VHH binders against F-box protein SKIP19 (SKIP19). Designs and how they scored, part 19

Target 1, 302 residues: F-box protein SKIP19 (SKIP19), of Arabidopsis thaliana (Mouse-ear cress) (q9m0u9)
Amino acid sequence: MASSSSPPAAMEVGESTNWTELPPELTSAILHRLGAIEILENAQKVCRSWRRVCKDPSMWRKIDMHNLGDLDDMDYNLEIMCRHAVDRSQGGLVDIGIWYFGTVDLLNYIAHRSSNLRSLRLIRCSQITDDGFVEAVVKLPLEELELSYCSFSVESLRVVGQCCLNMKTLKLNKHPQKENDDDALAIAETMPKLRHLQLCGNGLSDTGLNAILDNCSNLEHLDLRRCFNVNLVGDLQKRCFESVKVVRHPNDSIHDIDIGSSEDEDPYDFSDIDLMSGDDDFEGYYDFSGASDFSDYDQFDF
Below, E stands for the ipSAE of ESMFold2; O stands for the ipSAE of OpenDDE; V2 stands for 0.75 times the mean of E and O plus 0.25 times the DockQ between their complexes.

## First folded at step 5 (VHH)

Design r86 (framework vhh_5j56_2; at its last look DockQ between E and O 0.06; V2 from the best seeds 0.00; counts 0 for: pae E 5.1 > 2, unsure alone 62.4 < 65, placed apart)
Fold by ESMFold2, look of step 6:
Structure r86 (fold): chain B 302 residues (1-302), chain A 124 residues (1-124)
Amino acid sequence: as target 1 above (302 residues)
Amino acid sequence: QVQLVESGGGLVQPGGSLRLSCVASGFDFSSYDTYAIGWFRQAPGKEREGLSSISGSSGGSTSYSDSVKGRFTISRDNAKNTVYLQMNSLKPEDTAVYYCAADWGSEYEDYDYWGQGTQVTVSS
């Protein structure tokens, strides 16, 4: 079917001409600051110039699917949106973060299409089984892994460490746990190349910490905030300072450290910054909307 | 294989109503690669005329030409991969072949995929 008529631009959102006149550097800077949701719902519809940039696979090397977890109240489906963003990367995806909506099927979708994935962040993804997680990620060349407020077993963590031989960054954040060294021992046994370790709320003891220090000789950053079973004083404190460049102590305030250190410009700590927006005067302020989550502290699996 | 198939055309008296359907196969109207879906028509001897469009993949905004605003309504059902055109208060001037089209990101055309068309005839 041939068409001789000009595009029906009058039926689209109006004046795209102004945006096509932006310098390329400004256009790219604007679009790179947008998350996947904002790009797919809004930015790609502005004009054809922005559409072309938003379709470029290089825009999708890093995918941030941050959201507030209100999945039933949205006009869009985050899982479908995430699959689409992964498709746009055309195999070039290196970093993806998923909050709340992650499933085994989605993780498999990502793993099958992203053989170069280096960084995977799963935050509050309760729908992924241990077996599904392991099956999807053991073939990925992960160097960074975040599992925050998820319920994966130590066995899964150990398998990942055994299969992902170049693990450099691990963030394993939990609600404060009773004493348990299982995670620390698995890390020490399987992740000797680790440079950055965040264990907020972990149940490790001095024994687990010593095992990590013994085996992770490349460790540069160690975050022990809310690790209330570690007594970081005396010989252990000295050992940490001699081995590790940056150490965050069990009772350290987020405000004091995050504000004044360039070494703490980890782009993946936005959750801490979000909490700080509501607590300018309090050190150590935490999201009290999750007060029911602290009951996990008493109901730890035996 | 990408296809758009229109249905629901036919003969109707002036003042009547018709509801056109456009079913997609080979791609999803809800996909974020689908930038717009539109309805067009072409009467014999006339240029193809844009009537209505719906943008976006989930929340979509709608637009209408002056010739059909207030009489025609575009809507979508993402579960059925279908876009509709409800045509009310039909006039003899609405007699044409009606086409569904989708904008799927071609740099050279606003609308990349076109249906075969469905005939609408308004006469007594």
Scores: ipSAE 0.087, ipTM 0.485, lowest interface PAE 5.1, mean pLDDT 78
Fold by ESMFold2-Fast, scan of step 5:
Structure r86 (fold): chain B 302 residues (1-302), chain A 124 residues (1-124)
Amino acid sequence: as target 1 above (302 residues)
Amino acid sequence: QVQLVESGGGLVQPGGSLRLSCVASGFDFSSYDTYAIGWFRQAPGKEREGLSSISGSSGGSTSYSDSVKGRFTISRDNAKNTVYLQMNSLKPEDTAVYYCAADWGSEYEDYDYWGQGTQVTVSS
């Protein structure tokens, strides 16, 4: 009747075997490396402790909406998801990146709710009009702007530079263009405080580059990869070396740039395409600059 | 902005039935994953109680608290962007303000968006 038993000792847990018992600060640090999709679809569903961390506005100071552009194959609507992430930030949003699905309505939603936004990244957002982009962006205290593989006009870039006086980082990436200095001259004219400039694929000539170097005296990083109309030799090369701490040359590897799933083969996107298709899609692409960076690819092992 | 508007509350006798409606705006119920919708209630001096939820996934999976299982039924009309709570065999203990709430892909109690509520009184 009245017998007692000693309970067995609780099983000792290893560091990586009991994620649900981690302190909130450590959970937050782990989850900060995830994109918004991973947080909303996976991480917040693990347990109540993780869910509390995932709802904390401090988790949503940076929103990363990276995706591959396969929008019609997704089980979720990325614009609605992005709006929800912005709502969770409770006005604390400082950095947002949007791939493919960006719209004028979404950009206005962000701008009206994120008065302290410092960094905006738009990659392959073909739906956003020049007028809608300018109206939203000129209201924001931007220090960083990325417009990669978008079709914004030189005039919109000029207006943004005139209104966003604290711009320190500009990433304006394109598929390789024919010679044209319009972007470079607009940047030189309107963005004198730049410290970081990435112009991959831009059509600028030596004239445009000299204008940038003349006017952007605080420039510390200059990325000219795939800018094939720049003849970076002799006096111009010396000028860059003396003025700029880090210069990436036209023929340097592009493995860290998402070129996307269009006409150009991109080592970054290539593994994602292969994982979906299960085909010999890689045949012959080892000659592409940067393709050798994926030496850990076992797709071709016999 | 996500907004939720409840309606259909009122006075009903014990054993009666009532259908609550929750009209959602700011998103569409569709084949895409969207917000889960939950029904909650709160009576004066008591804690808020979760009653039922329908997931934001295609077709929507449903859940019910033990206090309402077999009596309450949650459903959605995607064309009207509306979630319903059909309440049958009502008891005096069901008297409360009923709230519709929306949350991203979750069945937990800490929902992100809330309606203003609709009063249900079961008496006499």
Scores: ipSAE 0.419, ipTM 0.770, lowest interface PAE 2.8, mean pLDDT 80
Fold by OpenDDE, look of step 6:
Structure r86 (fold): chain B 302 residues (1-302), chain A 124 residues (1-124)
Amino acid sequence: as target 1 above (302 residues)
Amino acid sequence: QVQLVESGGGLVQPGGSLRLSCVASGFDFSSYDTYAIGWFRQAPGKEREGLSSISGSSGGSTSYSDSVKGRFTISRDNAKNTVYLQMNSLKPEDTAVYYCAADWGSEYEDYDYWGQGTQVTVSS
């Protein structure tokens, strides 16, 4: 009597959630977590409903053109794609991140079409000239600026600080530098409203740090990781920690800094989702009291 | 900004031929396989009708509506950033304003950029 081993029960292919039938609001919430490239190349091609959501100008208030920097291997031109994304915003763009492919022409295009831009992030954009950068940026009401692993002059930084009077966040990340206080002094001179300052790899010394602390009284977050010319000890350390709520030490880990290198891309680092805590006081008291105490299941002896 | 400019419209007799041109500025046809260019027409009192499309890829796929299939041919010249619509065996029913449109990677007829159109009149 050959025991016919019943074939393993076909795993019930769980009801494939039809993602195409989601409410537009939910679809939008999901798609906002994608970069502009993913939206344009993939998401908007899924179905008509997703396409409709992807064409809504509200989806393009924030544009992140994150990529791996393999520009020559891409089948599309990122500058043209970025321009298209900007066009989709219909002037409502407030935040844009550009990785590797930034040009003077693109910056001018953005500046012309997005007069309310508040946040600009340039990461490893080597093709942008100092003059072109300044010309475009001084027209913008920037409150946040990131210049990570770019080659802009201190003078460009100074001019931007003088023009963008409401600068609250600056990220100026570099490869580790020799002792140089020029950036720190420019910041201290021109950006008194800073709340968040990231200077990863900056060459500033104790002198530069003191100048920043003297002039940036609203500073809440200071990132000095890889600032190896700062001796954060004694009185300076005390001053720094008394004045600033969050201080990252020169020797702290940099694993959480998105430097655009393929090796450290945790694709799931959702850390920069500023959940704008809309304080909508929905006081709805759902008293879910009934957590029943499933205490008792006994010690069967076998 | 992407701009599309149509040309080549005019008056033609039934059975005649026209070649429409759509010149695109603001993007390079050779650089983007994700862009599609389409031709549309709108006759007086009628809805806009999609006629033909061509993808931006070097081996660009073409599509035609049933109304123009076998009579119209879409082609492109990347060096000139121009898409053409060769229209043969024209009929009075083909009388319309013809529009060129550009789309980013869509299989749908909701194009992002539109030209101003060119009038085609087929009459004896």
Scores: ipSAE 0.397, ipTM 0.760, lowest interface PAE 1.9, mean pLDDT 84
ESMFold2 (binder alone), look of step 6: mean pLDDT 79; pTM 0.809

Design r87 (from q4 with T28D D31I S101L; framework vhh_nb_b201)
Fold by ESMFold2-Fast, scan of step 5:
Structure r87 (fold): chain B 302 residues (1-302), chain A 119 residues (1-119)
Amino acid sequence: as target 1 above (302 residues)
Amino acid sequence: QVQLQESGGGLVQAGGSLRLSCAASGFDFDIYAMGWYRQAPGKEREFVATISSGGSTYYADSVKGRFTISRDNAKNTVYLQMNSLKPEDTAVYYCAADWGLEYEDYDYWGQGTQVTVSS
């Protein structure tokens, strides 16, 4: 989840200032605080001067398409809106974040028009196939990648690491997983230049963590929150302290992680957050047409 | 000075075709989305089609599959190819600059060109 640190632009002008007559550079500073949806639906409709500023490519170097996943309640098409924002960037796009509505066609549109893209964030994008994801992102000079609450395979992660040789930041956030070192080993094998790694909810064990520490020698920040299969004590804890500048521990607060709207969450997600160890894999069924627990219980698949 | 100038309208029989053109001047055409709207006698202006600066297109359901919007950035011109025309397509067609699906979302409008489709 990226946020640009900028001064409070709204405080730059006095109470009696005519906002429609502000110089373009001041209007731009104010509008930099708004997300893409807010600019395209509201800000550009204020007056001609604001509309001109909202078309300036410098406004679209960073595109944040944050939304709550309530796509059926929207009067506008977020994919068309995102394509328009990418077009307004005129090839200057360096950072884009997409929540829920990402598609393979959209990723290809972005890849073909954004040769300078350094940061891609995909949160809860269930429509993007592994093959489509890989095809699009291997064309990009990515230094930062976020894949949060998505279902991409270990194989696709490995290929991206092999092709995006300048990767410095990876955020691979999941709901808490059973023990599985596959992601950690793929990262260790393919992303040796990594400086920032966030693996919240990952199933890695002490084995996977040691592999990352062995191979990612430039690692400065390591976030292991909700990684309940790591026993970060003794020699391993000492190793992390000595080699990594900032470490977030498995049981630390997750208040800064955007997990999306509660309606889209796994019904067991909050139970997993409350669990400190993998004691019980619990699963219940919900009716497709309405929430209803059945007496039949199946094993929970992480 | 911003100017949008439509051309290519006229009288055509049902099932026929017309190609509308809109020549733009006075602004950075390449960064603007361009669109077509139409207004039939006694009706409000309705959306027909839009094309982004990068070439992405979006159509009203009533024209999808029959009309094609395109642009030539070297000529600062947007086009609307209208095939399989119906009497209900009779309207004044307006060229507009900027992204939007609502009349008020567009920055600049042309004066319009009349399209009449006879049965």
Scores: ipSAE 0.000, ipTM 0.277, lowest interface PAE 13.5, mean pLDDT 75

Design r88 (from q4 with T28D D31T S101T Y106F; framework vhh_nb_b201)
Fold by ESMFold2-Fast, scan of step 5:
Structure r88 (fold): chain B 302 residues (1-302), chain A 119 residues (1-119)
Amino acid sequence: as target 1 above (302 residues)
Amino acid sequence: QVQLQESGGGLVQAGGSLRLSCAASGFDFDTYAMGWYRQAPGKEREFVATISSGGSTYYADSVKGRFTISRDNAKNTVYLQMNSLKPEDTAVYYCAADWGTEYEDFDYWGQGTQVTVSS
C-alpha cells in the first residue's frame, strides 16, 4: 500500500567528505588552531557538525582576537564579536588576547564574566585607561599578562603585581625607551614567581636587570630585545647565562620567523614582527628646536 | 548576564490569534539570530521559526503561512504572531538566541510561556 509508506528519511549525507565524518574530538582539535574571527565568520558555517563544535563552550576557553588594526575597513564589529566569544565561553574563559580594539567597557565585560581568567593579552589598546585597566584586573587570578604598545603607568603595573600573586609570565613590550628602571624595579618587587619575562624596548639599565635577577629566582625565559640601555657583557652576561635557560639579547633580530625551527618558546605569538613598519613611522620628528631663544638674545643685544 | 523573557502566552480558541514577545538583555541583540521553539506535553522540543540578524526568516512546515516572526532591534524584542491557531499548537513556547546564524541549535534559551488552544 503506497499511502501507508513513510517517505524515505535522509538520515545521513556527506560520506564523500572526511571532515563531515570526523569525530567531534578531532574537529575540535583542528578548530582550536583558528582565531576567534575565523571561527565566528567562517568555520561555524561549513556544516552542522562543525557548527555544533564551534558553539561548545570548551572551544572558547581561549579567545584569540588577533587582527591587523584595519578596524575602519572591516565588514564586522570586533568588539561585538569578542563579546559573543566571551558569552559562548559561559564563564569558562581562561585566556584572551585583544589587538587594537580593546576598551574599558569591553575589559569590564570580560572581567565580570570570566572569574577564572588566567591569561590576558592587550596589544596596541591605546583606549584603555590606567584606572579602567586596574579596576578590571585587580580581582582576576592572572598568571600571564601581556601589555604590548599600551600606555599603562608604573603604578598600574605595581598594583597588578601586588594583586596577581601567581604571575608567571609577563610581556611588557614598548617602542625603544630612554633609560628608566621603574618598570624593572616594580616587576622585581611584586612578581617573584615569574618564569617568563619579555621586556622588548624597555628602558631598563644593568641596575634594573640585576634587581629582576635578584628577585625572580625562577626565571627561565628572558627577552631583552631592543633594550638598548642594558650593557649585557662581562659579569652580567655570565649571570644571565648561568641563571636563565633562554635569553634573547638586546641586538638580536626581531624577525622571529618560524621556518621549520623550534628556536623560541611555544607558543610565542610573533606579534612584534607586524609592528616593525609602524615603529619606522615617527610623526612629529624634529632635529632642531629653540630658534625663538636665539632670536630673543639677539634682540636684547641691539 | 544573558536573559530572555517571554510573554504573551495564554488561552485561546481554535482559529484565534496570539502574539508572543521575548525581551532580551545582556548581549548585542541586533547581531544575534532569534528563534522560537515549542514543547508539547510528553514530546521533544521542536523548531517553530527563526529570524536572522539581517531579518531573513525561516519557518517549520507546520506553521508556515500561519505564524510570522519579527524583531524590533530598538526594543531588543522578538515577536511571534500566531494566526489560525489549532489545538496541536498547544505547547510551552521558548525564545532562543544564537550568534548570527539560522541553524536550529541555539545558544541561549528563555524560561518559556504556555500557549493553550482549545477546541
Scores: ipSAE 0.000, ipTM 0.285, lowest interface PAE 11.6, mean pLDDT 76

Design r89 (from q4 with T28D D31L S101M Y103W; framework vhh_nb_b201)
Fold by ESMFold2-Fast, scan of step 5:
Structure r89 (fold): chain B 302 residues (1-302), chain A 119 residues (1-119)
Amino acid sequence: as target 1 above (302 residues)
Amino acid sequence: QVQLQESGGGLVQAGGSLRLSCAASGFDFDLYAMGWYRQAPGKEREFVATISSGGSTYYADSVKGRFTISRDNAKNTVYLQMNSLKPEDTAVYYCAADWGMEWEDYDYWGQGTQVTVSS
């Protein structure tokens, strides 16, 4: 910081409307569309009426801490922001996504204050230990879990499946792996209620895939992009088609998807140093299922 | 009419303790994050500690384990308990109030209180 005296700065409001005169209900509907960082850094600084709306616990039932990993010394800033957002939820938090800055201390903070947490997403959180992860999440009634480009062990995944008996959505994405069925077998053994499974880059073979299909009889969406050890042909392909509503194949391209959907284009994907892994698969956290309706939130569903 | 008024500064020997107070008026104190910054002569202003509206705290590495930030919403006051003071803690200490918990972008600032730690 170059300035010895830094006056408070608030974001500028556009000239298209009198934002400060909007009723709280309408302001709330608008602000529900913003990510947590946008609300905490920008929206709440606009005026006192926006400020009050941004303090309402209903604004914080879902927390999205998406960022591009430009952390340097900023990861402590994002952690304090996340803790602040969790505090504002006042125990009502049901869904939280954390990119890059997740720590064991933060995860414990969330777990102790969010007994009704149903969905946890950890993307590129390399600082969280297996023991710390397990200790925090076994206490939570999770139905949705994303562990993407993280280094969690198969044993921690198995324990989570054994403790979170209502797991319906799992996203376990990796850079393309050598052949290994450990994750697939752990999933098959511990998560029989799964409806949505994303395993991009997983090393599973036909054996692991058959185990999943045998045990996860309610599976509706299966994403196998970049799972190059699966030979998805013949009888196995027919089995997937008949048993699963939506299947994404190992060689399916993100670029082919991007051509078909302007809403999913992210120019920042090309700045990501780890692009080789299929980081594009992660940029749309509900682009996975192909359901197309998940992101279409009715703003009046409070 | 927004005011932040620091108090509790003074001269103290190394190893001693001081408690700073910041009395706030003219805004909804309960809704604001409160923080402490300090500035030594010839140096830039640096972060010391912060406390959110919900009570979450964060400290600069240089003060962790020695300083404790707290708030009393009934009195519209934020405190900084400073223990095991060192000569390098000598600075003007500023109270700040913010919505967004930005490290550099606080909504309101106090006038400051001088802390001098002798060796």
Scores: ipSAE 0.000, ipTM 0.235, lowest interface PAE 13.0, mean pLDDT 74

Design r9 (from q8 with S30D T31Y; framework vhh_nb_b201; at its last look DockQ between E and O 0.30; V2 from the best seeds 0.00; counts 0 for: pae E 4.4 > 2)
Fold by OpenDDE, look of step 6:
Structure r9 (fold): chain B 302 residues (1-302), chain A 119 residues (1-119)
Amino acid sequence: as target 1 above (302 residues)
Amino acid sequence: QVQLQESGGGLVQAGGSLRLSCAASGFDFDYYAMGWYRQAPGKEREFVATISSGGSTYYADSVKGRFTISRDNAKNTVYLQMNSLKPEDTAVYYCAADWGSEYEDYDYWGQGTQVTVSS
């Protein structure tokens, strides 16, 4: 009686989910996780269904033009691409992030086409002038502003604060600076509705911090990382933690801050060198035994 | 909001001429390719002509030598000069805008303008 071993059940080739046949809503949800560059250069070229989703204005309410800053090595013009992304929003743009390639012309274009913009993020945009920045931004109903590693003047910040009366979030990140309270005072004077404030690397002192605490009573989050001129001890520390729900300390890690380029990693942040003191006692017994006989120094007959 | 508004259509005798215009708004016109398509009754929409953002032009074989596409960026307008019109040119003519995708799908379309060529 030969036991007919039933052939192993054919592994049901899992229905390869045809990603091109997903419902538009699901496709949209997936594609929203991509940056604008990836959508325009790759995703919209996958298939007709994806392209249709990528052309929907609702996909472009938020635009993130994140890139690595290697602008010269790119086969496409990011400014032109960004303008196109803004056009696709059909005036529905509410949030935009620009990395490295920001220009006055682009900013003006955005401001003109996106009258309902609530959030503007400029990261390492060195080509935008103070005047151009102010001219564009004062026209916008901004509630969120990020100026990270830009070179805008304190006067520009002040003017923006005076015009954007509903500012709730400000990110003003810089390389560590000498003691300077100008930014802090400008914020204290012009942005009383702030709930979230990030000042990484700012030169503010205890005086500047007190001014912010006195005038920004709605602060829920305060990030003081790399603010080395603030002595957050004693009464000031107590005041800060009593007034603000979440406070990041000057000496806290900044690894979670997207600064765009790895080059600004302070080469001296030796902090995470886990000196694995591998006391590996490699008692490597160099058995020196093989003293092979250097005998054959042949006498060069002069 | 993006708008493409065609004008200049109408009735013309065979051998006659028309000039279509398409006024564009709501996008950065200078960086878009502009095109004309047409759809005759009971037929599929067909390509007529395109002009790139840089001014390069391409024409369907059926209209080559008779039609000329041009653009005025200062006016955000694309034109189609149609000469030596034939009854076979009778169609609704549509203006289209494209950001330069490798795909034949234009980003924006007008409502169209009727061109009728009588024998």
Scores: ipSAE 0.417, ipTM 0.772, lowest interface PAE 1.3, mean pLDDT 86
Fold by ESMFold2, look of step 6:
Structure r9 (fold): chain B 302 residues (1-302), chain A 119 residues (1-119)
Amino acid sequence: as target 1 above (302 residues)
Amino acid sequence: QVQLQESGGGLVQAGGSLRLSCAASGFDFDYYAMGWYRQAPGKEREFVATISSGGSTYYADSVKGRFTISRDNAKNTVYLQMNSLKPEDTAVYYCAADWGSEYEDYDYWGQGTQVTVSS
């Protein structure tokens, strides 16, 4: 129902070039930068050439349902739109991110149709029960999981770690919590293959951190921002720097995580935070553009 | 699993009427544009009519004024009322559904129903 967005038709050749006549490969490269909402409401309506590209299942291997959470002001239903995007993937979906509108029914829809899903990101999805989450996720070959500002129990986390044996990336972002090591101990017990761990706002103590370091020997990136029950000094600090390439300290800047920043869209980006906190003694470098990388070592430089 | 099931086709004399129905399941019908296409033997499939999720209708010139597309969201059904039928309307009629489409490349298609108009 929304008007199509038009890309700059002259970006490569000049004002006389008809952008609707671009080679399919160039059209695909342009459209890959758009989220699912923009594609379905705008880009696919521009012309027949763009529509053909937007219907190719390869365009839907990664689905980004980012939105601002103003669901009542929309002319469309995001859960239903998401189901349609999943259908367009024709079983080839490997990465999906859902902000706000996630439900147990939607997770089941995705899980039944996406047997090769490697990355699931749930941000501010308050309607998903522990049982519903576990039932859907344990069927999936996940290597990356993000649960940001959601209310899942430690028991659910433990089950996920026991069933998703190749977990490489875990992000559990919360508002700062009281001291509690339960998440850290579950991670240490069940996710020994982790390479990237983000625990912003977690209640873990030095005890929980030591358990993670003991059991996650492949860990390369550890983000402890807003973990105010960890005192990363002395022997513990030395241990972290010897074991982990990139460490974010409890009091480090959260500019790249603060979703409540200015109205500009600020993508999640570890590269920005390194520039802002370059006085830390980090062993390595990272180059993150978001949650889209699931299997490669990030090379982080300082 | 998405299904589009057409019905209401058959044999009719020129000048007669038929009403086609298409029952939809397996997707959120209210949010989709629905359309009718047809294909005569030896010819390319051609657009007949479409109705948007908001209820706006569009017709091919060859059927405008004779055919009416409508939808009943409570029954997940789209209809094509075909009046003043001509032998040229003889074809297999296909129901189709797509997300907000203004183009002929629809996401879901039915199996089709035969309409034959005798001279």
Scores: ipSAE 0.247, ipTM 0.690, lowest interface PAE 4.4, mean pLDDT 81
Fold by ESMFold2-Fast, scan of step 5:
Structure r9 (fold): chain B 302 residues (1-302), chain A 119 residues (1-119)
Amino acid sequence: as target 1 above (302 residues)
Amino acid sequence: QVQLQESGGGLVQAGGSLRLSCAASGFDFDYYAMGWYRQAPGKEREFVATISSGGSTYYADSVKGRFTISRDNAKNTVYLQMNSLKPEDTAVYYCAADWGSEYEDYDYWGQGTQVTVSS
């Protein structure tokens, strides 16, 4: 009896694409475009050669745990799946993004196993305490941090900035807020090496913005979309134009959302969109083959 | 730290039985498929049996009807009950763990336990 997966479904009548015969480098290029859930539940079950690529630690230098937040309706335990993905990285993890299910225990698991982590993204994570967040990340050499639609305190942000001295990219996105300069002043005080700053929905005023421009002298990209308490006109607008290469204004809009997400109210990060722009022809065929692969597992008394 | 520790190997006469145990630690055992593989001197490692996280079992043709794989999630342990042993079953037996798979290239491997079937 065969212990291998069936060949992918035929694309055309009387013809089939043999994905099992692709060179490892081509398979790797395709798989690098998939999220962790897609790799662990679908791609590694296609055949032995795909499975070997999916287990290679180089595949897990970046972990994308994007999901729609339907945690109670999932057949998967995303925290345990994420722990497994981290284990596959064999200490080589550089970039990780976690949507919805992030916990203090998971952050500690990541921190203890990923001493070279450079980028951490937490989106819509409501379970992580300020103390747990700080304890997990202060030892990490972070250069990029995203905290989008989370409820972390200004004090935790300040402590992280004080400990992660090489912070170059910060994305701190919120639903539009009332006027408050606390985040902007903490950033200005603790993150002088910033090159990219995204503050969508932040309540900062002209005072907070000037503090950032005064202290973050290397700033190349500034995203102020939905920062409605900034009066970006006249001298302040001129200052931004002269100091920063790319500025997104409070009233600028962009339709950068995942088509499957009904809960996202604001545009996704551009890096997420780039990852979703894979090979359309291969994506269509692969999706159909993935459905067949799941059915094949039902045939074994595993 | 992930660890798989086999026990229960030894010397037995043809027709006898042995029960192998594999104690797992350092990962969430309940979510992994567990398998047994064996390797005789000078031969390639071969599949023996696997059990999914849901309890579904699959066996190599050479051991069907003689060997039984089982798991105890409360104890983080997988077992291999070996009956009607033959000299051809002599090998080092390895415990393996994989994320939801019955295929080769398992994620974790134990150090193995020797089984010797005489005469």
Scores: ipSAE 0.280, ipTM 0.700, lowest interface PAE 3.7, mean pLDDT 80
ESMFold2 (binder alone), look of step 6: mean pLDDT 85; pTM 0.857

